# VHH binders against Type II methyltransferase M.MthZI (mthZIM): the designs that were tried, part 7

Target 1, 355 residues: Type II methyltransferase M.MthZI (mthZIM), of Methanothermobacter thermautotrophicus (Methanobacterium thermoformicicum) (p29568)
Amino acid sequence: MKTTHRIYFKNSADMNELKDKSINLVVTSPPYPMVEIWDRLFSELNPKIEETLIDEEDGLRSYNLMHEELEKVWHEVDRVTAPGGVVIINIGDATRKIGKKFQLYPNHVRTIDFFFDRGYQVLPFIIWRKQSNKPTKFMGSGMLPPNAYVTHEHEYILIFRKEGPRQFKTEEERKLRRESAYFWEERNQWFSDVWTDLTGVSQRLNHKNLRKRAAAYPFELAYRLINMYSIMGDWVLDPFLGTGTTMIAAACAGRNSIGYELDHNFKDLIESRINETLKLSNEIVMRRINDHIEFIREKNGKYYSENYKFKVTTRQEQDIRLYYPRTYKKIKNNEFEFFYQEVNPKKERQSKLNI
Below, E stands for the ipSAE of ESMFold2; O stands for the ipSAE of ESMFold2 at other seeds; V2 stands for 0.75 times the mean of E and O plus 0.25 times the DockQ between their complexes.

## First folded at step 1 (VHH)

Design o03 (framework vhh_4orz_3; at its last look DockQ between E and O 0.00; V2 from the best seeds 0.00; counts 0 for: pae O 26.1 > 2, SAP .678 > .668, placed apart)
Fold by ESMFold2, look of step 2:
Structure o03 (fold): chain B 355 residues (1-355), chain A 119 residues (1-119)
Amino acid sequence: as target 1 above (355 residues)
Amino acid sequence: EVQLVESGGGLVQAGGSLRLFCAASGFTFSDYYMAWLRQAPGKRREWVALIYSGGSTDYADSVKDRFTISRDNAKNTVSLQMNSLKPEDTAIYFCAADFGSYRYPLDYWGQGTQVTVSS
């Protein structure tokens, strides 16, 4: 098995490199409208935005213009997403004072409306309680009602599906689907509508170049979503690639990926992370197996995986296959291929015996 | 307290047979992978046979088709039937148990039993 990973350094409002209906899963986090760190990026995309923020102090107009810029990308996402494909957008609402008026700007509502109006099913989505290091910002009048404000510490992981459930018509596709299953205990942890066990990644932007952004979400967030909503060999897209977290997670999960990043200064950072993927993927796969073994130690599982020689909870887990990349190569500028091997239970257990 | 006690070792002529036994206690036997390992004088310890909790087996190439590992979950025992023995099979044979976490040390070991195969 191999996977392909491509990076395009350009505005993803134009993704002409991608064919219609070529993408199985989108996992991304855009710049958040009305969150101050992103003001300059949005103003560079549309200079009118700075005028509405600063000169007019018109929060609603700023909010609408910022979303219009994002919607150019969402139109391209819609074009490239295959029938049955899933679009996952991590986005937070903004709390912000413009002039004398403090309010929440509901980014998740505008985003849901875009995809809902275009016929997507809005699937149950996840509230990510992102542990904040600034829990007292925007207190309002503090202890005095009624002008105090709730602390806002969560983000949304919105999940949209295009044109109904994906169909797997060939035996080859059905086999890959079965092999892409996850463990019972992983399913129970991952398919919850509230996630509190993941911390955010500190966003650090170069002061001189605030367009360079760090990943908004941790590796584990992307890794879960990719395993939850795709099968091995699928194509995963991130139109706001940043530091490459989604691409790295796709590689670790045996999926192909494409990323768009406006800021060319991320190139070397992303390539450095790609180099680290070989060790990361192996460690993750071994950890998933060891976590399962420890889980099933306390359970009397009714089914057995001949692939890995341990008990499993459900019949569907019997067919799980786990792969990790052995090597990768750069085959073109900004294009990488990973070459995989399957976990070998005999080899892994034998290594313990030859101490 | 976990205990693995090997028995059945001894002296046997080349081409002969011998059956080793391992009695296990102190853990849920049916949940563990059981193994036989051996160590000849001056050599590194090597694995001989594995029997998984589901009953499937695996063997070192050097003993394949000559040795048979089996387990009795009712008696908490594992055995190794050793046929067509060769002088190079001479070693101390150890029983081991492991729950199966990858890349961590084996959970439990026995003290070993000597097998000597004469020409």
Scores: ipSAE 0.014, ipTM 0.578, lowest interface PAE 7.0, mean pLDDT 88
Fold by ESMFold2-Fast, scan of step 1:
Structure o03 (fold): chain B 355 residues (1-355), chain A 119 residues (1-119)
Amino acid sequence: as target 1 above (355 residues)
Amino acid sequence: EVQLVESGGGLVQAGGSLRLFCAASGFTFSDYYMAWLRQAPGKRREWVALIYSGGSTDYADSVKDRFTISRDNAKNTVSLQMNSLKPEDTAIYFCAADFGSYRYPLDYWGQGTQVTVSS
């Protein structure tokens, strides 16, 4: 097995490199409208935004203009997404005082409206409550009702499906779908509509601008979503690639990827992360296996995986196949190929037994 | 109270045969893979044979075609049939049980049984 990964350092409002209906899954976290760290980026895209922020009468105009910039990207996402494809957007709402008015700017609502109006099915979506990265400060009048405000502790992982359920017409496609299955206990954890077990990402960056722009979007979040909403060999798109988390997660999951990023300064960081991830890529699948074995020890599984020589809960899990990237090759300045090894239970267990 | 008790070891001449037994108690035997490991004087521990909970088997190259591992889930026993024994097979043989973890140390070990093969 081989996967291909391409990065385009340009504005994703124009993704002319991608053909219509060529993408199976979009997983992304855009710059959040009305969150102050993104003001400069939005103002560079549309200078009217800076003027509107200075006026301080009403944040609603700035909010609308920022979403208009994101919607240029969502139009391209709509064009490239294949029928049956899924679009997943991690987005936080913003609390902000503009002039005399403090309010929440409901970014998730505007995002839902865009895809809903275009005929997408809004699937049950996930509330991501960031554990240790939550704000701890009080908002408003402290302990005195009614002018104290709730602490904003979560983001939304919005899930949209184009045209309806994906069809698998060939036996080859159905076989790949079975091999791309997840464990019963992973399904029970991942398909909860509340995620509380993932913290935001701290990244060690040499440049202050890159640190400010680094996504709080953790590897594990992208990895789960890719496993939940695509099969091995699918094409995953991230129009706001940043530090490369979606690309790296897709590679670890045996999926191809395409990313867009405005800031060319992320290039070296992404390549560094690829190299670091390859050293630990076996650890990712081994963690899944060890978690499964600990789970099934208590569960008393009724079926058996001949591929991996362990018990499973359901018949569908018997066909699971687990791969990890062993090496990669840089084909062009913006294109990488990953090459894979399947987990081999005899080889893995021999290492443990010969001590 | 978990126990693995090996038996069947002893002294045998080169070319001879021995059958080792391991009696297991205190856990759900049928859920565990069972392994035989050996440690020769002055050498590190070596895996010899393994039988998975599903019944399939794996062998180290050094014993392939000479040793056969089998299990009896009704009696909670695993056995190792050793044929065409060589002096280099001299070692303490350990029975081990594991639920199948790829990363963590083996769950349970026996005390071992001595096998000595004379030239």
Scores: ipSAE 0.216, ipTM 0.683, lowest interface PAE 4.1, mean pLDDT 87
Fold by ESMFold2 at other seeds, look of step 2:
Structure o03 (fold): chain B 355 residues (1-355), chain A 119 residues (1-119)
Amino acid sequence: as target 1 above (355 residues)
Amino acid sequence: EVQLVESGGGLVQAGGSLRLFCAASGFTFSDYYMAWLRQAPGKRREWVALIYSGGSTDYADSVKDRFTISRDNAKNTVSLQMNSLKPEDTAIYFCAADFGSYRYPLDYWGQGTQVTVSS
């Protein structure tokens, strides 16, 4: 088993390397309109934005222009997404003071409108709730009504589906689908419309990070979404690749991927993260097995996994297979092939007992 | 209670050097990314340099190889050494602390210090 991963260092407003209807899943987080750290990027894409922010102090106009730049990418996402494909966009609204006026800029609304107007089904989506470490940043008048403001502590994981439910018509496709299933207890955790168990604070405090500011979302966020909305061998696209989180998660999940990133200087960081994750990939995937074994110990499972010789809760879990990338090779500039090994829970358990 | 106080600004001739300092208080300094930003008259605010909590640095292309950011966690200070200054570097320079929350970037920042580079 192998997967292919390609990086294009260019503006994803033009993705002509990709054929129409070639992508099964998009998982991405764009630059957030009206969030200050992205002002330079948006102004370089459209210099009029700088004028509206600085000279005119016109927040609404700036917001609209920034979204017009993103919509060039969303048009390409629409073109390349296959029927039944899923588009997932992690985006936060921006709270910002322009001139003397404070307001929220509702990025999620504008993004939903784009895809809804183009016939996508808007699926139940996820509020990613993160507590601010500075809950008093935009209080307005504080304790004095009516000019105080609510603390803004969440982001959205928006989920869109193109042209109705995906069909799996061949036996090979249906077999891959069954092997790509997730455990019942994972389903219950992951398919919740509020996620509160993913944080950057704990991971940042415990890990030496070279470019923490540039990272959009944690590995686990991408890993869940890829397992939830794709099958092994699918093509996953991230038009705003950044530090490579979606690509790395796709590799750990046995999916192919394509990423676009404007800044070529991310190349070395992405390669470093690939190497780091490869060293830990068995442990990452095996944690799902170990968690299942703990879960099913107390539950009276009615079904059986022949592959791994343990009980499962539902009939749909019987054929689950998990693979981890064992090695990779560079095929050509910015293209990688990953080679896989199936997890072996019996060997892993025996190895730990023989310490 | 949180304070970032910049110092070291002034007038300098093109080609000269200047060193900015920022004294921080009221927060756990070692947990924060520290940054310098600048805003020229009539222009947008831009990031100049960033130093991560682990000591790694990043620079805007316009200042790369001319500016050096550093931090002293024992003294709660961050500094910016600016060499080979150009008139285009004229701006108000701000010190900022960034916890790394991409939802609310630039958690704290100072009032700024003026740097003027004459031709």
Scores: ipSAE 0.000, ipTM 0.127, lowest interface PAE 20.7, mean pLDDT 84
ESMFold2 (binder alone), look of step 2: mean pLDDT 83; pTM 0.836
ESMFold2, look of step 6: ipSAE 0.000; ipTM 0.441
ESMFold2 (binder alone), look of step 6: mean pLDDT 83; pTM 0.837
ESMFold2 at other seeds, look of step 6: ipSAE 0.000; ipTM 0.078

Design o04 (framework vhh_4orz_3)
Fold by ESMFold2-Fast, scan of step 1:
Structure o04 (fold): chain B 355 residues (1-355), chain A 118 residues (1-118)
Amino acid sequence: as target 1 above (355 residues)
Amino acid sequence: EVQLVESGGGLVQAGGSLRLFCAASGRIFSTYAMAWLRQAPGKRREWVALITSRGTTDYADSVKDRFTISRDNAKNTVSLQMNSLKPEDTAIYFCATYKPGYSLYDVWGQGTQVTVSS
């Protein structure tokens, strides 16, 4: 097995490198309108935004102009997404005071409206309640009503599907779909519409020093979504690649990827993260295997995996195959190929337990 | 918050038997899998045996059919019965807690020495 990963350092408002209806999954976290760290990026895309922000004129005008810039990208996302394809956008709402007006800017609503108006099915989506060390932070007038405000502690993982359910018409596609299945216990964890548990070892792959300049969601979030909404060999697109989290998660999951990033300064960081990923990629797959082995011993599953010689809960899990990237090759300045090894649970598990 | 203390090591002749004990403190013992690992002189630590919270077991190929791991949740103890010992079983033996989701062990004991003479 081989996967291809391409990075284009340009504005994703134009993705002419991609054919119509060629992408099966989009996973992204855009710059958030009205969140101050993104003001410069939006103002570089449209200088009128800087004018409205400098004068503290109209927060609604700034909000609308920022979303108009994102919607140029969403039009391209719509063009390249195949029928049956899924678009996943992690987005937070912004609380902000502009001049004398404090309010929430509901970014998720504007994003839903865009895809809903274009005929997408809005699937049940996920509230990601971020772990926070600030549980007692107060907004507004403290203890005094009515000008005290609730804290905003979550982001939205919005999920849109184009046209209808993806169809698998060939025996080869149906086989690959079965091999891309997740474990019963993973399904029960991942398909909750509220996520409160996103503190994973793999999240440490994100470089802290550049977080203020990039939308950062954890590796585990991208990894779950890719496994939930694509099959091995699919093409995953991130039009706001940032530090490369979606691309790295796709590689770890045996999917191809394409990323767009406006800031060329992220190039060396992304390449560094690719190198570091190879040192940890087998740990990710072994974590899934170890969790399953422990779970199934307690449960005594009804079905059996011939591939891995362990029991599973459902018939659909019998054909699961797990791969990790063992090596990679830089094909061009912006293109990487990963080469895979299928996990051997007994050999790998014993090796990883030795210290 | 779990602390582990190993005991039962010693010197035995090849073909002999030893029983190792691991005593755990803390209320979480019953929810953890427990493992035995060993480290021979000049070698890395290697996994030997595993027992889940419900008592299902797994063994390294080198000790299968010779070693038996068991647990007593009421006493917060894990034991390792070692039969048909060989000189290559000579090592410091450690017990450790293993929690699902991690390839790394959370809590380690300090170990107990097992020496098998030819």
Scores: ipSAE 0.000, ipTM 0.259, lowest interface PAE 17.1, mean pLDDT 82

Design o05 (framework vhh_4orz_3)
Fold by ESMFold2-Fast, scan of step 1:
Structure o05 (fold): chain B 355 residues (1-355), chain A 119 residues (1-119)
Amino acid sequence: as target 1 above (355 residues)
Amino acid sequence: EVQLVESGGGLVQAGGSLRLFCAASGFTFDEYAMAWLRQAPGKRREWVALISSEGTTDYADSVKDRFTISRDNAKNTVSLQMNSLKPEDTAIYFCAAELWDTEYYYDYWGQGTQVTVSS
């Protein structure tokens, strides 16, 4: 097994490297309109935005112009997404005061409207409520009504499907689909419409390198979504690659990837993350195995995986195969190939018994 | 009620110094990162300096080596020492607070204090 990962350091408003209807899964987290850390990026894309941000009356105009920049990318996403393909966008709404006017800017609504207007099915989407260990925060006038505001604690993982359910027409495709299945207990955890078990990524502000320190969605979030909405060997696209989370998660899940990133400065960080993640790739898969073994001991599953010699809850889980990248090679400055080994749960069980 | 109140702004000649203060109330100050941002007439708001809850500092290139941010958790105060002021430093300076779990935006803002640097 081998996967290919390509990075294009250019504006994803033009993805001419990708043919129409060639992508089956998009997973991304764009810069969020009206979240102040992204103001510079949006203003560099469109200088009119900088002008609107200094006008106390122009919050809505700034919001609209920022979304117009994102929509250039969504037009490309629409072009390249195949029928049956899924587009997943993790996006937060922004709370912000411009002049004397405080309000929420509903980024998720504008994003939904874009894909809805283009005939996509909006699938049940996920509210991601970040875990926090900080006890105090307030917005507005503290304890005094009515000028205190609800704390904004969640993001939206929006899920869109093009035209209808994906078709698997060959026996080879159907076999890969079965091997790409997830465990029953994973399904029950992952397909909840509220995620409360994943923490966000903290950031440190720096005017020169804001993007390098910007919050990003965690590896586990991307890893779950890729396993939920693609099969092994699929091509996963991230038009806002940033620090490489989607690409690295795709590699760990046995999927190919294509990423776009405006800032060439992310290149070394992405390569560093590849190296660090490769050291942990076996652990990621073994965690899934260990969690399954612990779960199934109490559940007393009815079916059996001949591949791994353990019980499973459903017949569909019997054909699961789990791989991790053992090695990678850099083919070009922007292209990597990962080479895989199938997990061996018997070796892990033996190691635990020997202790 | 949460408040951030800036003080210490005013008129100063180029090459002079000012020290801005931000008095915070209504939240657990020592758990928040504190920042100073500024907005010059006709320009967007720009970030100037940050001090984390742990005391780690960061500065915009335009003010590096001239400005120093510090905090006093006992007094719930953050301050910005501004040295070698230039006419380009003329702006309204805002104090802002961010809790670790709201990394996407500042939770609280002051009303701003005017700094004017004459040539």
Scores: ipSAE 0.000, ipTM 0.109, lowest interface PAE 21.0, mean pLDDT 83

Design o06 (framework vhh_4orz_3)
Fold by ESMFold2-Fast, scan of step 1:
Structure o06 (fold): chain B 355 residues (1-355), chain A 120 residues (1-120)
Amino acid sequence: as target 1 above (355 residues)
Amino acid sequence: EVQLVESGGGLVQAGGSLRLFCAASGFTFSNYWMAWLRQAPGKRREWVALINSGGSTDYADSVKDRFTISRDNAKNTVSLQMNSLKPEDTAIYFCARVSYYTGSYEEDYWGQGTQVTVSS
């Protein structure tokens, strides 16, 4: 097994490297309109935005211009997404005071409207409520009504499907789909419409220098979504790649990926993360195996995995195969190939017990 | 049914010491990184100490050289030795299991916590 990963250091408003209908899954977290850390990036894309941020009293013009920049990317996402493909966008709304007016800027609504207007099916989406971190600063008039404001504690993982349910027409595709299945207990955790179990990287003090987007968009979020909405060998796109989280999650899940990023400085960081991931790559898959073994001890599984010699809850889980990237080869400055080893829980557990 | 149960908290005078324990069950303990975090009244939860599956440790600057994290894989226990305690160390201390995310480690399960109060 082999996967291919490409990174393009350019604006994803033009993804001419990608053919129409070539992408099976998009997983991304764009820069959030009206969140101050992204003001410079949006202003560099459109200098009129900087003018509106200084002079506009209510910020609506800035909001509209920022979304117009994102929608250039969404038009490309629409072009490259295959029928039956899924587009997943993690996006937060922004609370901000421009001039004398404080309000919430509803980024998720504008994003939904874009894809809904283009004929996508809006699937039940996920409210990602981060671990409860009570703010030490009050917004508005403190304890006095009515001019105190609610804190915004969640983001939206919006899920859009193109044209309708994906079809699997060949026996090879159907077999690969079965091998790409998730465990019953993983399904029960992952397919909740409220996620409260993912903590932000920002809770780790020694990661204070990481970008806030990386802290808000953890590996596990991308890894779950990739396993939920694609099969092994699929092509996953992230038009706002940043530090490479979606690409690395795709590689760990046995999927190909393509990422776009404006900042060339991320190239060395991504390659460093690849090297660190290969040292720990089996730990991610072994965590899934170990969690399943612990779960199934309590449950009376009706079916059996001949491949891994353990019980499973449903027949569909019997054909699960789990792989981890063992090594990689740099094909070009922007292209990597990963080579895989299938997990062997018995061998790995035996080695650990001997030390 | 991952379960983490903290113990060893209590009231101690400034300059004193306490040792916290966390008993883990419901998962293969030796395969996971473990952390201690704390939350003072009216403040956000903050990380104080980390130990990886191989026994390597890391500490927040505020507790470095005063606190020591250790683990006993045979007993499925992680502990935190707290020396030279200060009133600002007063908090509820939580044990957490750490899941590896590529390039980042994040806590995914937490105990109920144990109260540590340091009097001046």
Scores: ipSAE 0.000, ipTM 0.150, lowest interface PAE 16.8, mean pLDDT 82

Design o07 (framework vhh_4orz_3)
Fold by ESMFold2-Fast, scan of step 1:
Structure o07 (fold): chain B 355 residues (1-355), chain A 120 residues (1-120)
Amino acid sequence: as target 1 above (355 residues)
Amino acid sequence: EVQLVESGGGLVQAGGSLRLFCAASGSTFSRYAMAWLRQAPGKRREWVALITWGGSTDYADSVKDRFTISRDNAKNTVSLQMNSLKPEDTAIYFCAASRYSPYGTQFDYWGQGTQVTVSS
């Protein structure tokens, strides 16, 4: 098994390298309109934004102009997404004071409206509540009503489907779909509409847990979504690739990927992250196997995996196959190939549980 | 960091009941899936019950309908109500917390364990 990964260092408002209807899954986290860290990026895309935001202190107009820049990308996303394809956008709303006016800028609403208006089905979406050590800042008038404001602590993982459910026309596709299944207990965890177990805040951990923490940052989010909404061999697109999280997660899940990134400075960082993640890729898959074996030990599963010689909860789980990338090769300046090994639970699982 | 301390174990006659408590300290407990596991002499460690942040519960078939897991995020506690106890339930019971998987073998934090002995 082999997957291909391409990076284009250009503005994803133009993705002419991609044919219409060629992408199965989009997973991305764009720069968030009205979040101050992204002001420079949006102003570089459209200098009118800086004038409106800084000189005129017009938050609403700035918000609209920033979303107009994102919507150039969403038009391209719509063009390249195949019927039955899924578009997943992780986006936070912004709370901000511009001039004298404090308000929330509802980025998720504008994003939903775009895809709704384009005829997409909005699927039940996920609230991602990031973990933090302690909230230390209050907004608006402290302890005195009525001018105090609720702290905003979550982001949205918006999920859109193009047209109807995906059809699997070939026996090869149907076989890959079965092999790409997730465990019953993973389904019960991943398909919750609230995720509280993933954190983007660095904090001190026992050294034993550092690898799990690294995998549970945006990597784990992308990894779950890719497993939930695509099959092995699919093409995953991230039009705001950044440090490469979606590409790396796709590679770890046996999917191909294409990423767009405006900043060439990310190239070396992405390659470095690929090397670090390959050291953990077996552990990611083995954790899934170990979690399943512990779950099923007393669950008394009704069905059996001939592939891995353990019980499973449902018939659909019997054909699961798990692969991890062992190596990668850079075949062009912008193109990488990953090479895979299937997991062997009998050989690799043996770990003592300490009490 | 999360520290877990179990209580409520002891000796009980077959058919009796016990309630185990797990007290969490040191971090935000509401962000963790919580599980009870047990280890009987000569057996491997066995998953018994779990509860996710959202309140979803699951139970091993051996304890289904007899045991009930619950959590109180305001008090930072997880409880395991054990009814209709059998000699086969004799084990050391462990509370465990997982940030990343509610069903995992690799929990982030473990309690010290509490002994439950059920006489025939």
Scores: ipSAE 0.000, ipTM 0.106, lowest interface PAE 22.5, mean pLDDT 82

Design o08 (framework vhh_4orz_3)
Fold by ESMFold2-Fast, scan of step 1:
Structure o08 (fold): chain B 355 residues (1-355), chain A 121 residues (1-121)
Amino acid sequence: as target 1 above (355 residues)
Amino acid sequence: EVQLVESGGGLVQAGGSLRLFCAASGFTVSSNYMAWLRQAPGKRREWVALIYSGGSTDYADSVKDRFTISRDNAKNTVSLQMNSLKPEDTAIYFCARDLEYWSGDEAFDIWGQGTQVTVSS
């Protein structure tokens, strides 16, 4: 198995490198309108934003202008997404005081409206509740009603499907779909509409200002979504690539990827992360296998995986095949090919014990 | 803030018991593989016990039947109960998380600062 990964250091409002209807899955976390860390990026895209936000203190107009910039990207996402393809956007709402007015800016609503108006099916979406970072200071009047405000503790993982359910017309595609299946217990965990088990990530970065532009969603979030909404060999797009989390997750899941990132300073960090991830890429698959072995010991599954010599809960799980990237080659300055090895649970488990 | 903080170490006589605690912040222990490792003076670091995300456990042969790793999901804590301690168990004990997201040069990406355990003969 081989996968291809391309990075374009340019504004994803123009993705002319991608053909219409060529992408099966989009997984991304854009800069959030009205979250202060992103003010500079939006103002560089449209200088009017700085004027309305700082000089005029007009939060609503700033919110609208920021979303107009994101919608240039969503128009391109719509163009490149194939029928049956899925668009997944992790987005947080912003609570902010502009001038004398405190309010929530509902970024998820504007995002839903865009895809809904373009005829997408809005699928049941996920509330991602990060571990509690409850502030020590309360907003508003503290303990005194009615001018106290509730704490905002979650983000939204919005899920949109283009046209209708994806169809698998060839035997090769149907076989690959079966091999891309997830375990019964993974389905029970992943397909909840509330995720409370994943924390936002803080990365150690050696580069100036890169942390300010990085998406704050973890590898495991991207990895789950890619396994839930694509099959091996699919093309995954992230128009706001940042530190490369979606690309690395796609590579670990046996999917091709394309990422766009405005800041060229991320290039060396992404390549460094690829090299480090390859050293331990088998750990991700081994975690899934070890969790399954533990689960099935108590469950006493009725079906059997010939590939890995263990029991499974359902017939559909019998054809699961798990791969991890072993090596990669840099084909061009912006293009990488990953080469895979199928997991051997006994060998990989023993390697872990020699620390 | 992602952090692991160990406690419970100390001095104990051979044959005694100690319980080590590892408090995690910034992530959930139940969603990760958690390990206890130890390093004796002049020796390489070795793993002692592992607890998988689903709760199953593995132990090094040297501590099997004497040590028990456990997890308290409500308190977000991992514990190591050490019974029948021997002078050879003297080491700094580290709590660590297996790589889940971003990898470095180590198999474990988050480490505590360690807690000293000294067993007198």
Scores: ipSAE 0.000, ipTM 0.149, lowest interface PAE 17.0, mean pLDDT 83

